# Ledger of designs, part 34: miniprotein binders against q8h113

Target 1, 357 residues: q8h113
Amino acid sequence: MVIYHRKVVFTYVRAKRFYHFLNIEMVTDFKSLLPVIDISPLLAKCDDFDMAEDAGVVEVVGKLDRACRDVGFFYVIGHGISDDLINKVKEMTHQFFELPYEEKLKIKITPTAGYRGYQRIGVNFTSGKQDMHEAIDCYREFKQGKHGDIGKVLEGPNQWPGNPQEYKDLMEKYIKLCTDLSRNILRGISLALGGSPYEFEGKMLRDPFWVMRIIGYPGVNQENVIGCGAHTDYGLLTLINQDDDKTALQVKNVDGDWIPAIPIPGSFICNIGDMLTILSNGVYQSTLHKVINNSPKYRVCVAFFYETNFEAEVEPLDIFKEKHPRKETSQVAKRVVYGQHLINKVLTTFANLVENS
Key: E = the ipSAE of ESMFold2; O = the ipSAE of OpenDDE; V2 = 0.75 times the mean of E and O plus 0.25 times the DockQ between their complexes.

## First folded at step 22 (miniprotein)

Design T6 (at its last look DockQ between E and O 0.62; V2 from the best seeds 0.70)
Fold by OpenDDE base, look of step 22:
Structure T6 (fold): chain B 357 residues (1-357), chain A 85 residues (1-85)
Amino acid sequence: as target 1 above (357 residues)
Amino acid sequence: SEKVEVEIESDDPFLLEWAVLYIKKLAERWGAEVKVKKKDGKVEVTVKGLSPEVAERIAEMVKEMAKLLGLKVKIEIDGKEYPLS
């Protein structure tokens, strides 16, 4: 028993000493600001078998490890997705939410649509409180019967806006790029946890699910309107593309204070989810966050959630149990079936929709 | 073409570096030229090649950022002080 505590403390003290030897005192006061990580050195080597030995990759991996330990949120720059595409996604999203309500209802979320499509304002609830946003809910498309009886609830195509006509093709391109980016960030996180680059490409992640929420926050003339209630994200990794001119996202720091996540143009805000907490053997904790509507202007946010396989029984990866041993009494060892959790969340949200209709 | 000049004062070098990065990313979004002069505890950032509308938008975004972070800033558009109140 005593020897294991010394090894964990020694690895932590060696990690702290190794971080002191790398004069990369980008000690962003994680209390006040989210770290900014240029991931371009990681992306330049993402297909190289020896990427773990590259000095630029080692630097990015060190930044990712700090961000995931200290705050669970970071900005990503150097991500290789064009600013024109990122901005066009937001522009087209504004154009959709500006449509008459009857046009938005053409893609209304329904059980027969596999719970895909438009949710009106006041339908979403977080922790029993009504959220002041509207959204389009999208999920990875799959063949009928692929995910058995559980998956049937989500079967169907995504309901894309028909106006503008290019919206579907734009978003499908965007989803592909966010999927590739998420995979490459997770290679860096896998290295940061002391694994190979490919630990998050194993059995539980060979066919990663994804969720995308295209969110519209109405303008408000009141202070402290809850746009989205306080929560952690359930998945692995979230990529947030938001309007640059409005600060609404709040992140709970280590002291328990809410810090503003100021949008940086051409960046994603990235955060880790509860499944990454489990897979990492609790090394990286998902961070509580909320959205406060505080502007008279309409705000959009596109949240891409990179997930496990739909049927994944999520448990700590063996390599991360070995690298980061915990006492057996840690609550982190709960097996969770991702698809079942997602369905339960969708059905709970829809029950609230029926009761408030 | 208009010019935005931002003077930032802070004893936190990380906060200064973040604020400079923020202004650089604002300038990049509108294809503007950026110049940075650093001194101990002070940074002067100059953004050039802006339309009047973009210059005002950058000034407002920098003002809001500074308010949220408790940063001491001075903002000028073409040598005219932009109001912080």
Scores: ipSAE 0.723, ipTM 0.904, lowest interface PAE 0.6, mean pLDDT 87
Fold by ESMFold2, look of step 22:
Structure T6 (fold): chain B 357 residues (1-357), chain A 85 residues (1-85)
Amino acid sequence: as target 1 above (357 residues)
Amino acid sequence: SEKVEVEIESDDPFLLEWAVLYIKKLAERWGAEVKVKKKDGKVEVTVKGLSPEVAERIAEMVKEMAKLLGLKVKIEIDGKEYPLS
């Protein structure tokens, strides 16, 4: 095999253990592959006050840094969430979407339900193109009044299916685990950016909101059906738990090519969002992705979105402005109010849903 | 029980490592045994302890992975070549 024609670059890490790697140049090529990161060394130490110095953590952090600077998508393995739970979430979701339409409509999205619940196939648009999927929209629950006028329209409990049985209990357990996993991955990302592990657990970040979209893609007999149009995610991190027998997710690499995100059994596909782009002072950029369906089989995808605090005014963190000064004028530093943006999107989506129903 | 043997050729060590990991995760899903050998500049991955249904499913999933990645593979179930077309 000819290795001379391939660049191999190794990201320099300021530590004595890694100084001898300066004589070897290693390059990970993300043009054709999404990286796979075993995060078990990170998780083993994520609660330790000295986690930043652990050699295993340093290695994972380097991999996170490379993935987030390049493609912004990666698989996580060694995440500690059981295969049984991951698969049961998809199994029960299949069972719900297989119900007659009238049964699914019993939990339909309404303003009275806090804009939580079921939406039918074909009523959503992304970038002006119809999305051929159905979904259940879920949001973190909060007490009446907690988020003032901004959050008032989203108050109320999630609408969980009564069929299959135990769906609510399963999903609430799953959400707790995804929340903890996301926080721990963000500790690694904080280290990758040169901060303490806890930079994403500051005042406006330590009580994170979350969104969950439980998505069903109907089988199709034609090519290139848009299941979900090209977009970036708004929050910090997304965890994707999807059926693994067909590939439909595509990710845009730095060269502008679409890469297939082949599902790896037992893994999460993880990607960064727009709020992380802002918080990192533009060091990490959220990534365009889409779902193109070519399969006659029904396909489930359960997407968990880890966000900032609901009322957060999101701006670049001072430590990352210091460590990573703005690259060029094409990067725009900005401050956004997360909850206001979410509410505007929820109301716009619902208005379009009503008009297209 | 049946076995699936996958012979993988690539001059890209990261693509090869990725493909081997993918097959290991498939084996793990069904509690199957996996063995990896280097042979004549190729990597052979053996997954064994499979039912006939699971063996065919694994072979089909490996076939689709290889197609999407443009990866050259040879797949056998119990020594019989699994068609790639």
Scores: ipSAE 0.722, ipTM 0.907, lowest interface PAE 1.0, mean pLDDT 85
ESMFold2 (binder alone), look of step 22: mean pLDDT 83; pTM 0.808

## First folded at step 23 (miniprotein)

Design U1 (at its last look DockQ between E and O 0.16; V2 from the best seeds 0.00; counts 0 for: pae E 5.5 > 1.5, placed apart)
Fold by ESMFold2, look of step 23:
Structure U1 (fold): chain B 357 residues (1-357), chain A 85 residues (1-85)
Amino acid sequence: as target 1 above (357 residues)
Amino acid sequence: SEKVEVEIESDDPFLLESAVLSIKKLAERYGAEVKVKKKDGKVEVTVKGLSPEVAEKIAEMVKEMAKSSGLKVKIEIDGKEYPLS
């Protein structure tokens, strides 16, 4: 005869202890909250030749290291870009997207415009899923012929809206500030990886390309509308300036859970990209993220992407191969030609736009 | 004007600091007064001088942080518990 009462009692005691042990072991480290980092001590010393020894810099570097090893996303405050400028960028972007469709089409993306310009709502796809947003694509401008045949298709000036009147001047100032900020953050990241401050300012990195996506998400009265499907960013570092009314950005943590990136006023959301993963020899991993829209209000997001030089062949930096040796089992490419990949992506995106326009 | 009181507990000082900084930045945007009382692993943040709308925005931010992070929080607006769901 089988004594089920004895089995139930022993199983319960063993299971309770087993579940408690599993809960303790299965409770992951505290990596679900995106860190907030005041980088003002880093910026105050960023031009000093001995910045690496400053106590304030050391503290910021430790926080950057923790953030980049864990989630790869963090907020930066104390960045020195004025609230007025940050807000005006979003305000003027709202004004442009409020224009009639026919006005926005005056700067539509075309091959003859260098694949720069406006994309209507619903023509972008990420991982086979429609993205419910509209956008303006901008790229660093360069002199005709500078990047040979590969860069030829992306030649030409950006198409800035004429309405609002001062939009171009504002955005060009903003781009310069974002470029400088990104470089300074990368000095902190270089220190965090155990290098000099300037490891990301070598000859193939000192003339960074940049991409800017100026994104509008229409208001929705439904739950879980995909504003932008899950992806990683390709470059080195992304600075996100978003409306701070409602949480829509979600970031995938190391445990595979989606966590919200709650907007923090006056901050940039900052994340690392695929090229930084390669350059760091895999120490820092780019992070999957998406935009899920649940808001009835129109939202804007201005994303600035700090990249390598256009012609860069990207491979792990020697200093980080020495500091952080690893087995060659990563799915990350060891050597990537940045400009070729960008152009392939631009052409693929445009072909999809034509089919769905 | 309303007062929001947040008690935050975490074994991770970095995440505790991040939560406090998030509340400070939101409160400062709206001109609110912030007081922070710190002890190891536990922080009480008091935000004063808020409109009802802003008080709820701060409480909702803290609620979202608690849901996603596993922070142990308690939120009150003018002495009334704000539900964490």
Scores: ipSAE 0.226, ipTM 0.695, lowest interface PAE 5.5, mean pLDDT 82
Fold by OpenDDE base, look of step 23:
Structure U1 (fold): chain B 357 residues (1-357), chain A 85 residues (1-85)
Amino acid sequence: as target 1 above (357 residues)
Amino acid sequence: SEKVEVEIESDDPFLLESAVLSIKKLAERYGAEVKVKKKDGKVEVTVKGLSPEVAEKIAEMVKEMAKSSGLKVKIEIDGKEYPLS
């Protein structure tokens, strides 16, 4: 079912969807789910005390609520990050992955580098299957000893490419803008859950960690090559900046079908993670997704993961337990230490890096 | 100034809308005029005011998007078929 709203496309399985550009009202069950959300009204009010009462904010909040309930994935437009910066990030990423292998190895990921840097094709595994991608893994930098013995595994600077020379400064600027954008989207999600705008800025969330994966997917001449295996994201929000021409990201719908996430130039794909599922008392479920390499051309994707505090003991927020009470039997009741979970993932994914180095 | 005409065919209206929006956003990057017509599971997108280089770039990007998404497309530049193979 397709419902038309001004400037927004919403897609629901067994619900009305609105297609803005085609002006097509269809009452049909469609398998595709990713709504397009213009968040500019939310951003215009994100620092206003009375933002929750603004009619434009209320409209965006209602869109975020539906997207997070029905899909866990949406496109973000009106996000305020320049198209020039978004495109330059992808261009510079292509330039890095086009370098000779020996040049990419200058920033090789190692345990000594705090698991930061370049990982070659065939090093990443998802659910015991090899992924057909290469990447640069980046994490928020922190002072030595800040996160105790758990944090030691990730201690160190990010390893930025030296070619192109401006890559570091570009990516540090991009990280800041993605951090600010993620915070502001979470204010909208907090309102959508019936909280204040600031529920995701509390004690366990006020010093958010972040992860960034700069991912390169080699061109393939075969269909259905797994670029990244099926998973949910672990954090709060993911912001995906992908090439404009290649459809590779697949999202699992409510019927269990894989739907393609067509790239929309100048948009982010945003999705929710497992920590947001916990914090929301399971109201918003993280959605299973994968990447299929389905082009003979090289594809890049920059995934920014906005996380909890590194040491956060993640449990449902009291306000969301009150607003959205659940029966005790929900798996959501598991307290998870985010930093320990991240370290366990890093060590499991890269266990083979130590044996083959 | 060149024109790119894209016919898109899909039974999924979201894929159609996403593809049209993708082409529209790409055309907006170049300051091009975009017209959209719909007819039963088909959409015709016309982009006008392009340089030859930009027209070819748009056609190539639509071709790659269509191959990777499984969308059926026909692409013309100034009434000449752009090869999909």
Scores: ipSAE 0.418, ipTM 0.792, lowest interface PAE 1.3, mean pLDDT 85
ESMFold2 (binder alone), look of step 23: mean pLDDT 81; pTM 0.773

Design U2 (at its last look DockQ between E and O 0.57; V2 from the best seeds 0.00; counts 0 for: pae E 2.1 > 1.5)
Fold by ESMFold2, look of step 23:
Structure U2 (fold): chain B 357 residues (1-357), chain A 85 residues (1-85)
Amino acid sequence: as target 1 above (357 residues)
Amino acid sequence: SEKVEVEIESDDPFLLEWAVLYIKKLAERYGAEVKVKKKDGKVEVTVKGLSPEVAEKIAEMVKEMAKFLGLKVKIEIDGKEYPLS
């Protein structure tokens, strides 16, 4: 009948548009742009037993896989963290950095403070070049003695600004939300690698450490001022909450070109780190990125780093060695101890800070 | 209230979709109404319900986005062309 003909034609048209959409995504080159991923379908199902079979989750997982194989950076929208909270974090951070220098020094980094606190402009170096930023270093707090002698160096509470007065409560709420969001994104990434949703929630990964750097970049009258030199991130996943009216973050693409990470309002910029490279057996590679400041305006960036357990001895996960075997070479996958690396970096950074103060 | 109209021209449908998404998220930040009209190779995005200050901010941010992407754009605030420099 005529109805059956129209129904058949409609079905064919929908299928053709699906294949066309899929082909566009598969051939799209991210030379000049970072991908934007709406993760709301993932979040809607991320606690469900059968999330891996949900069509919306499968679509998000495919986008995560392509982004992580190519550029290692992507925007996250549909993440469920309120725009008011995201903006308030930046607004209060602006207020703190606008304080007189002597007020900021009240929470300066010291060994007694567990190497937590404020760093003045110009004392950090990346790849031998001075970074033109100031920062507050924060780390997950843990019970005295939990990580033995290695962790003792980093014991103690974070030093939160007293002005603005509500800063601590705001940031602790924000950290909780970022931790939960990162876990859920990593469930998608686990599926993208061909594992169960929970491969990044195993014994050495289920009690994640975190680092937060609250960064201020002074306005500049010159072009190409290095705010933060080129580097990769060490952990699993980074969530970046930055001022959205300035473009300063640059990401190195697979062709070796630096592309701008134009801020999208209400999004996080999200990237993978070195530990995820190891855990994925090299399938996903962390990406070189830098901050180049050309703006006369002050810019803030709040970076949340989701890490392994502090004590983790990190090596490729067995399931990903099976799913993504490497060819045999003289270079073998390395085991690293996360907490030892973190402490070495903290001590080296502080020694350089003292020398240049 | 004021409106910002953005006409975007590109042969790359991916760039058009990305730019439209950017403008939608920017408008969402300010609680503004967005209307999108798509043509072959062109997109017109209208953002309504803006204060004069926010309209200028949106126009400037769209201008910067288009510059970084190498996109051909025409921007108007209340029917008057916004300078692209």
Scores: ipSAE 0.523, ipTM 0.838, lowest interface PAE 2.1, mean pLDDT 84
Fold by OpenDDE base, look of step 23:
Structure U2 (fold): chain B 357 residues (1-357), chain A 85 residues (1-85)
Amino acid sequence: as target 1 above (357 residues)
Amino acid sequence: SEKVEVEIESDDPFLLEWAVLYIKKLAERYGAEVKVKKKDGKVEVTVKGLSPEVAEKIAEMVKEMAKFLGLKVKIEIDGKEYPLS
């Protein structure tokens, strides 16, 4: 009996997900899909001081809270980035990976390049298993000496493909738009946690680092090839732009089942990272995900990671400790320096590259 | 110009609305016109103004989506059944 009740009875029955599709509230026990969130009402009010009182913002905030509690992954629509730009990013990424290996090596990742550039197939490892992908690793550029001796390892410009020539300018535009979008989604998440819109723009977060992985997954003739091993993302928020015609991303739901993250054209897949888990005092848990290569066709994915400040000592925010108190025994309170963690990952990946060269 | 007609059957109204959203987003990408007819447990989606190549691509993407969701679908391109196997 589908009861179309207009009243948002927030009965948190753990098993029932409330989804709004096409202005219809639906209650479903279906756990095999990620929620779709139109964030356009949030974006329309993102610069208003009273945005928290707007009925459209309140609705989006409620959807974000449910998504972050139940699955830590959601589709974003109404995000304001043009479909032409989103598609051109993927198209030019295909064009790069189709280049001869010698051309891809012109932007090879090196220590002297601040560990920026092209990483060949078979160099990336997740949990000691080889990943079947190639990538371009990009990081926020910063002035020499900005992040002291720790940051020195990552100093340098991003190595953009020279073919096509417009690749750099397109990706710099895309990064800016993803940065602005990530900030505005985090305003909604901050409200969902019962803070002000600006809790994620405080001292540790006002100069956010970013990472971008431009990933190519080779075609396979075998089923269940691991393109990227099971992991959680480390940062705050991830925006995934993927090919629309291939389902490869898998997300572990609350029941422990792997659900397919079917591409919706013109959407981002958004997920939360381990740093957001810490900052939220563990209210929102990062979700385990993996990529399975299951198509004979080449697949691309552009993952944008919105991060803390590079030097941030990440701990639970005071407002979220107050709103969401935990028992003292919660292991979530480990101070982690984001930049040091990133450097350790980069150096470990590079050591594996040298050993397997 | 070709048309793609998709019939979707499910007792889960959430899956029906998700499938409709998916097809609408496909149509938007190609600048196509979409018509939706809803009945209890059934949705008929018509996408119009497609090239032959785009019609086949949409049909294949709908087929893949339906497979992953366990949806009962029927797909036609210009009134010809698109194979699901």
Scores: ipSAE 0.426, ipTM 0.798, lowest interface PAE 1.4, mean pLDDT 86
ESMFold2 (binder alone), look of step 23: mean pLDDT 83; pTM 0.813

Design U3 (at its last read DockQ between E and O 0.56; V2 from the best seeds 0.71)
Fold by OpenDDE base, look of step 25:
Structure U3 (fold): chain B 357 residues (1-357), chain A 85 residues (1-85)
Amino acid sequence: as target 1 above (357 residues)
Amino acid sequence: SEKVEVEIESDDPFLLEWAVLYIKKLAERYGAEVKVKKKDGKVEVTVKGLSPEVAEKIAEMVKEMAKILGLKVKIEIDGKEYPLS
C-alpha cells in the first residue's frame, strides 16, 4: 500500500489588490521624494458624519495611510489656507529677523515670560549640539493655574513682535487656521488607522495644546551647517511653512538615507510626532529629520505643532490597540505626560541660558 | 512679460508628474499662466506673464529642483538657454 502523501501546495495567490481606479500604480519606490496629498476632498467632507463613505475621502485616507507608514512626512495641498496668508507669514517673519538685535530683544525669551519669545542664534541645542538658528517660541496661551504646577513654567502671553505692527493679528489668524487644518488632517489619519474620524478628538485630545516655532536660519558660506539637529517631533502633527527657494529640511527615509524635502510653493510639509506614534499603538512612526543651512541667503520656517491636551497621559488608544494589536514587548507602551515632557524639553534647552547669563 | 520654458525628460512618470506640479505651484505663486505638453518620457512646461526677475527666480528654482532630483531638464527664458552649470 503506497501511501501517496498529497503535498497540498498552497499557492498563496498574493492577491495584488490592483487599485485599478487610480491608474498610477506607481509603486514608485521613490525613496527620494515625499508624497504630495491633495486633501481638498477630505476638507469638503470634514463636517459630514458619513465622511468615511465618501469616495474622495477614501482616496485621501489611503494616501495618508501610505505616507504615515512609509515615511511619516508628506506635502499637503488643497488645504484651504490662502497663499497670500502663507506668504505674508514668511514675509513678516523675514522682516522681524532683519530688525536690529536690540529690537528683537524687546521680546526676549525668559523664564518669567513662560519661555515665550525671541531666542538668539545659538541658544537652541539639539542632542547637545548648538543649532544655527534664531526663533520666536510661541505656545497656546492659558489661564494661570489651568495646568497646575506642570503648566506654571509656560504661563504667560505670547511675545509678539511690535514691528511689524500687524504681526500679532496675522499670526493669531494663522494659528487658528493651522489648528483647524491639523484637526481635519487628523480625522483622515484616524480613518486611515481604522477608527472613527474623531479618535483624535477624545478625552486626551479635546483641548489640544499647540506649539509654534518661528525660525530664522542665517545665511552660511559653509556646507553642512546644522540649522536644527536631527530629531523627531513630540506632538501629533507638524505643519511646516517654509521659504520656497531653499531646500534645507532633510528627512530620514526607511532605508536610513537623508532625503531633501524640496519646498513646494503653497504647500505645507506635514509630519507625524511621537505622541501620534504612541496613540496609533506604534503603527505610524515619527520620522527623524534635520535642517541643514546650505544657502548664503537667510531662510525662514514656521513650524506649527498640533499637540495633545497639556495634561494628557498619552497611551495607545483602545480602538487602535484592537485594530493593530502588538506584542507587549513593544517599546510603545510608555505612558508619557505630554506637558511634563514639553517642560523637561524647555528646561533642558534653556538650562544653558541660566549658566551663561 | 517674459516666459520660462522647461523641458523635462524622465522614464519615471512620478518624477515627471512631481516636477510638473512643482512648476505649476511656482507659476501659481507668481500669478503666472502655465501650459503643459506631455509626450512619452518628456514634458514641456511653459510659464508666461513673468517679470524678468521672476523668470530668473523660477529658472533657478527649477534648476535646483532638477539637480536635487537628478532630472534631465532644459530651461529657456524667452528662448535663451538658462545655464544649468
Scores: ipSAE 0.815, ipTM 0.937, lowest interface PAE 0.6, mean pLDDT 88
Fold by ESMFold2, look of step 23:
Structure U3 (fold): chain B 357 residues (1-357), chain A 85 residues (1-85)
Amino acid sequence: as target 1 above (357 residues)
Amino acid sequence: SEKVEVEIESDDPFLLEWAVLYIKKLAERYGAEVKVKKKDGKVEVTVKGLSPEVAEKIAEMVKEMAKILGLKVKIEIDGKEYPLS
């Protein structure tokens, strides 16, 4: 028994020290590079009752934990969405933005259109500065009246381009795949936080709202043109599908330095948002990022935002308060409904558009 | 031209692994065959089965990735050195 006890304790301590050294090295590595995570082992087991015990899932979960604790940005590969679809989404978006301005205005944002549709260059502001991009704003569609007076302003169908002709059908397929992928990644993130796989599928989280910004950055002849000013994302998780032959996205690392996020062909760039910071009790923090254009080439970025339920009142989840008690009191007193915040941002953006047009 | 060869030298194993992964994903985009060899503290990545136009695109994209990362590389298309300037 004494022999058994000594052998087990020695093995356990050595394995624990081994893991600790590995974690230290990975944290330092994230200062200069965004991590790349092959999530195929997670996806293979994501619906299994015992997914948490699978060795492949455990490995992916560890990588997600390290990425989310440090930089809050990572690439995903092995995600199961075809390269053909990822590229066609960008190709059709290029075709739309190449149209004459008058054609793009046919789907312009109006209050009657639920603030969905095309925004011209210069009407979007980040931290009080104009962003040099144009965009199509899309939101999850919902039945009239579902979200009361607050949601009324955002009611209505998305305004999809009619040229290219198949744009709507392609994007609806893409949105479904991004929604499913985001949910599966969040199961991994939930495990990384020490919860069950389903902590982000609870009462106010299982009917997620989504936002999609389909963004075009015109080519520039100057250096360091602001395509999108520094910001954090508001929701849970963002999937970025962007042109991969130019690098413009920059991410603020733990040392406060801006590092480039070089597009990896066939990958998504993923990042966590402000609602995940709150829900995780501050264990994972959303990350400041910006887009700086230095290229004469037009560049497309399709950003999918996976959010809470529209009506969610967001506060730290009890299990993560228990697993990760904070040193200071939680700021739960600043509770907001997700949808109220979204509508305020939408109305502010539109007010600036009207003022400048 | 049908082949791009990239020689990568780094004492940072994570940067080296990241760069090799980048080239593999880029080759996958064009359906190209990839071979990776380790030699004398360097890694050589060979991308084969390319049209001349795609070989130039891959070489240019690898050049830009290496420039952004400050990575020491040597790039050849069918044995001819590709300029890093």
Scores: ipSAE 0.747, ipTM 0.912, lowest interface PAE 0.9, mean pLDDT 85
ESMFold2 (binder alone), look of step 23: mean pLDDT 84; pTM 0.814
OpenDDE base, look of step 23: ipSAE 0.758; ipTM 0.917
ESMFold2, look of step 24: ipSAE 0.736; ipTM 0.911
ESMFold2 (binder alone), look of step 24: mean pLDDT 84; pTM 0.815
OpenDDE base, look of step 24: ipSAE 0.811; ipTM 0.936
ESMFold2, look of step 25: ipSAE 0.723; ipTM 0.908
ESMFold2 (binder alone), look of step 25: mean pLDDT 84; pTM 0.813
ESMFold2, look of step 26: ipSAE 0.690; ipTM 0.898
ESMFold2 (binder alone), look of step 26: mean pLDDT 84; pTM 0.815
OpenDDE base, look of step 26: ipSAE 0.804; ipTM 0.933
ESMFold2, fold request of step 27: ipSAE 0.724, 0.739, 0.687; ipTM 0.906, 0.911, 0.896
ESMFold2 (binder alone), fold request of step 27: mean pLDDT 83, 83, 83; pTM 0.808, 0.810, 0.810
OpenDDE base, fold request of step 27: ipSAE 0.776, 0.729, 0.716; ipTM 0.924, 0.907, 0.901
ESMFold2, last read: ipSAE 0.704, 0.720, 0.741; ipTM 0.901, 0.906, 0.912
ESMFold2 (binder alone), last read: mean pLDDT 83, 83, 84; pTM 0.807, 0.810, 0.814
OpenDDE base, last read: ipSAE 0.784, 0.740, 0.738; ipTM 0.928, 0.911, 0.911

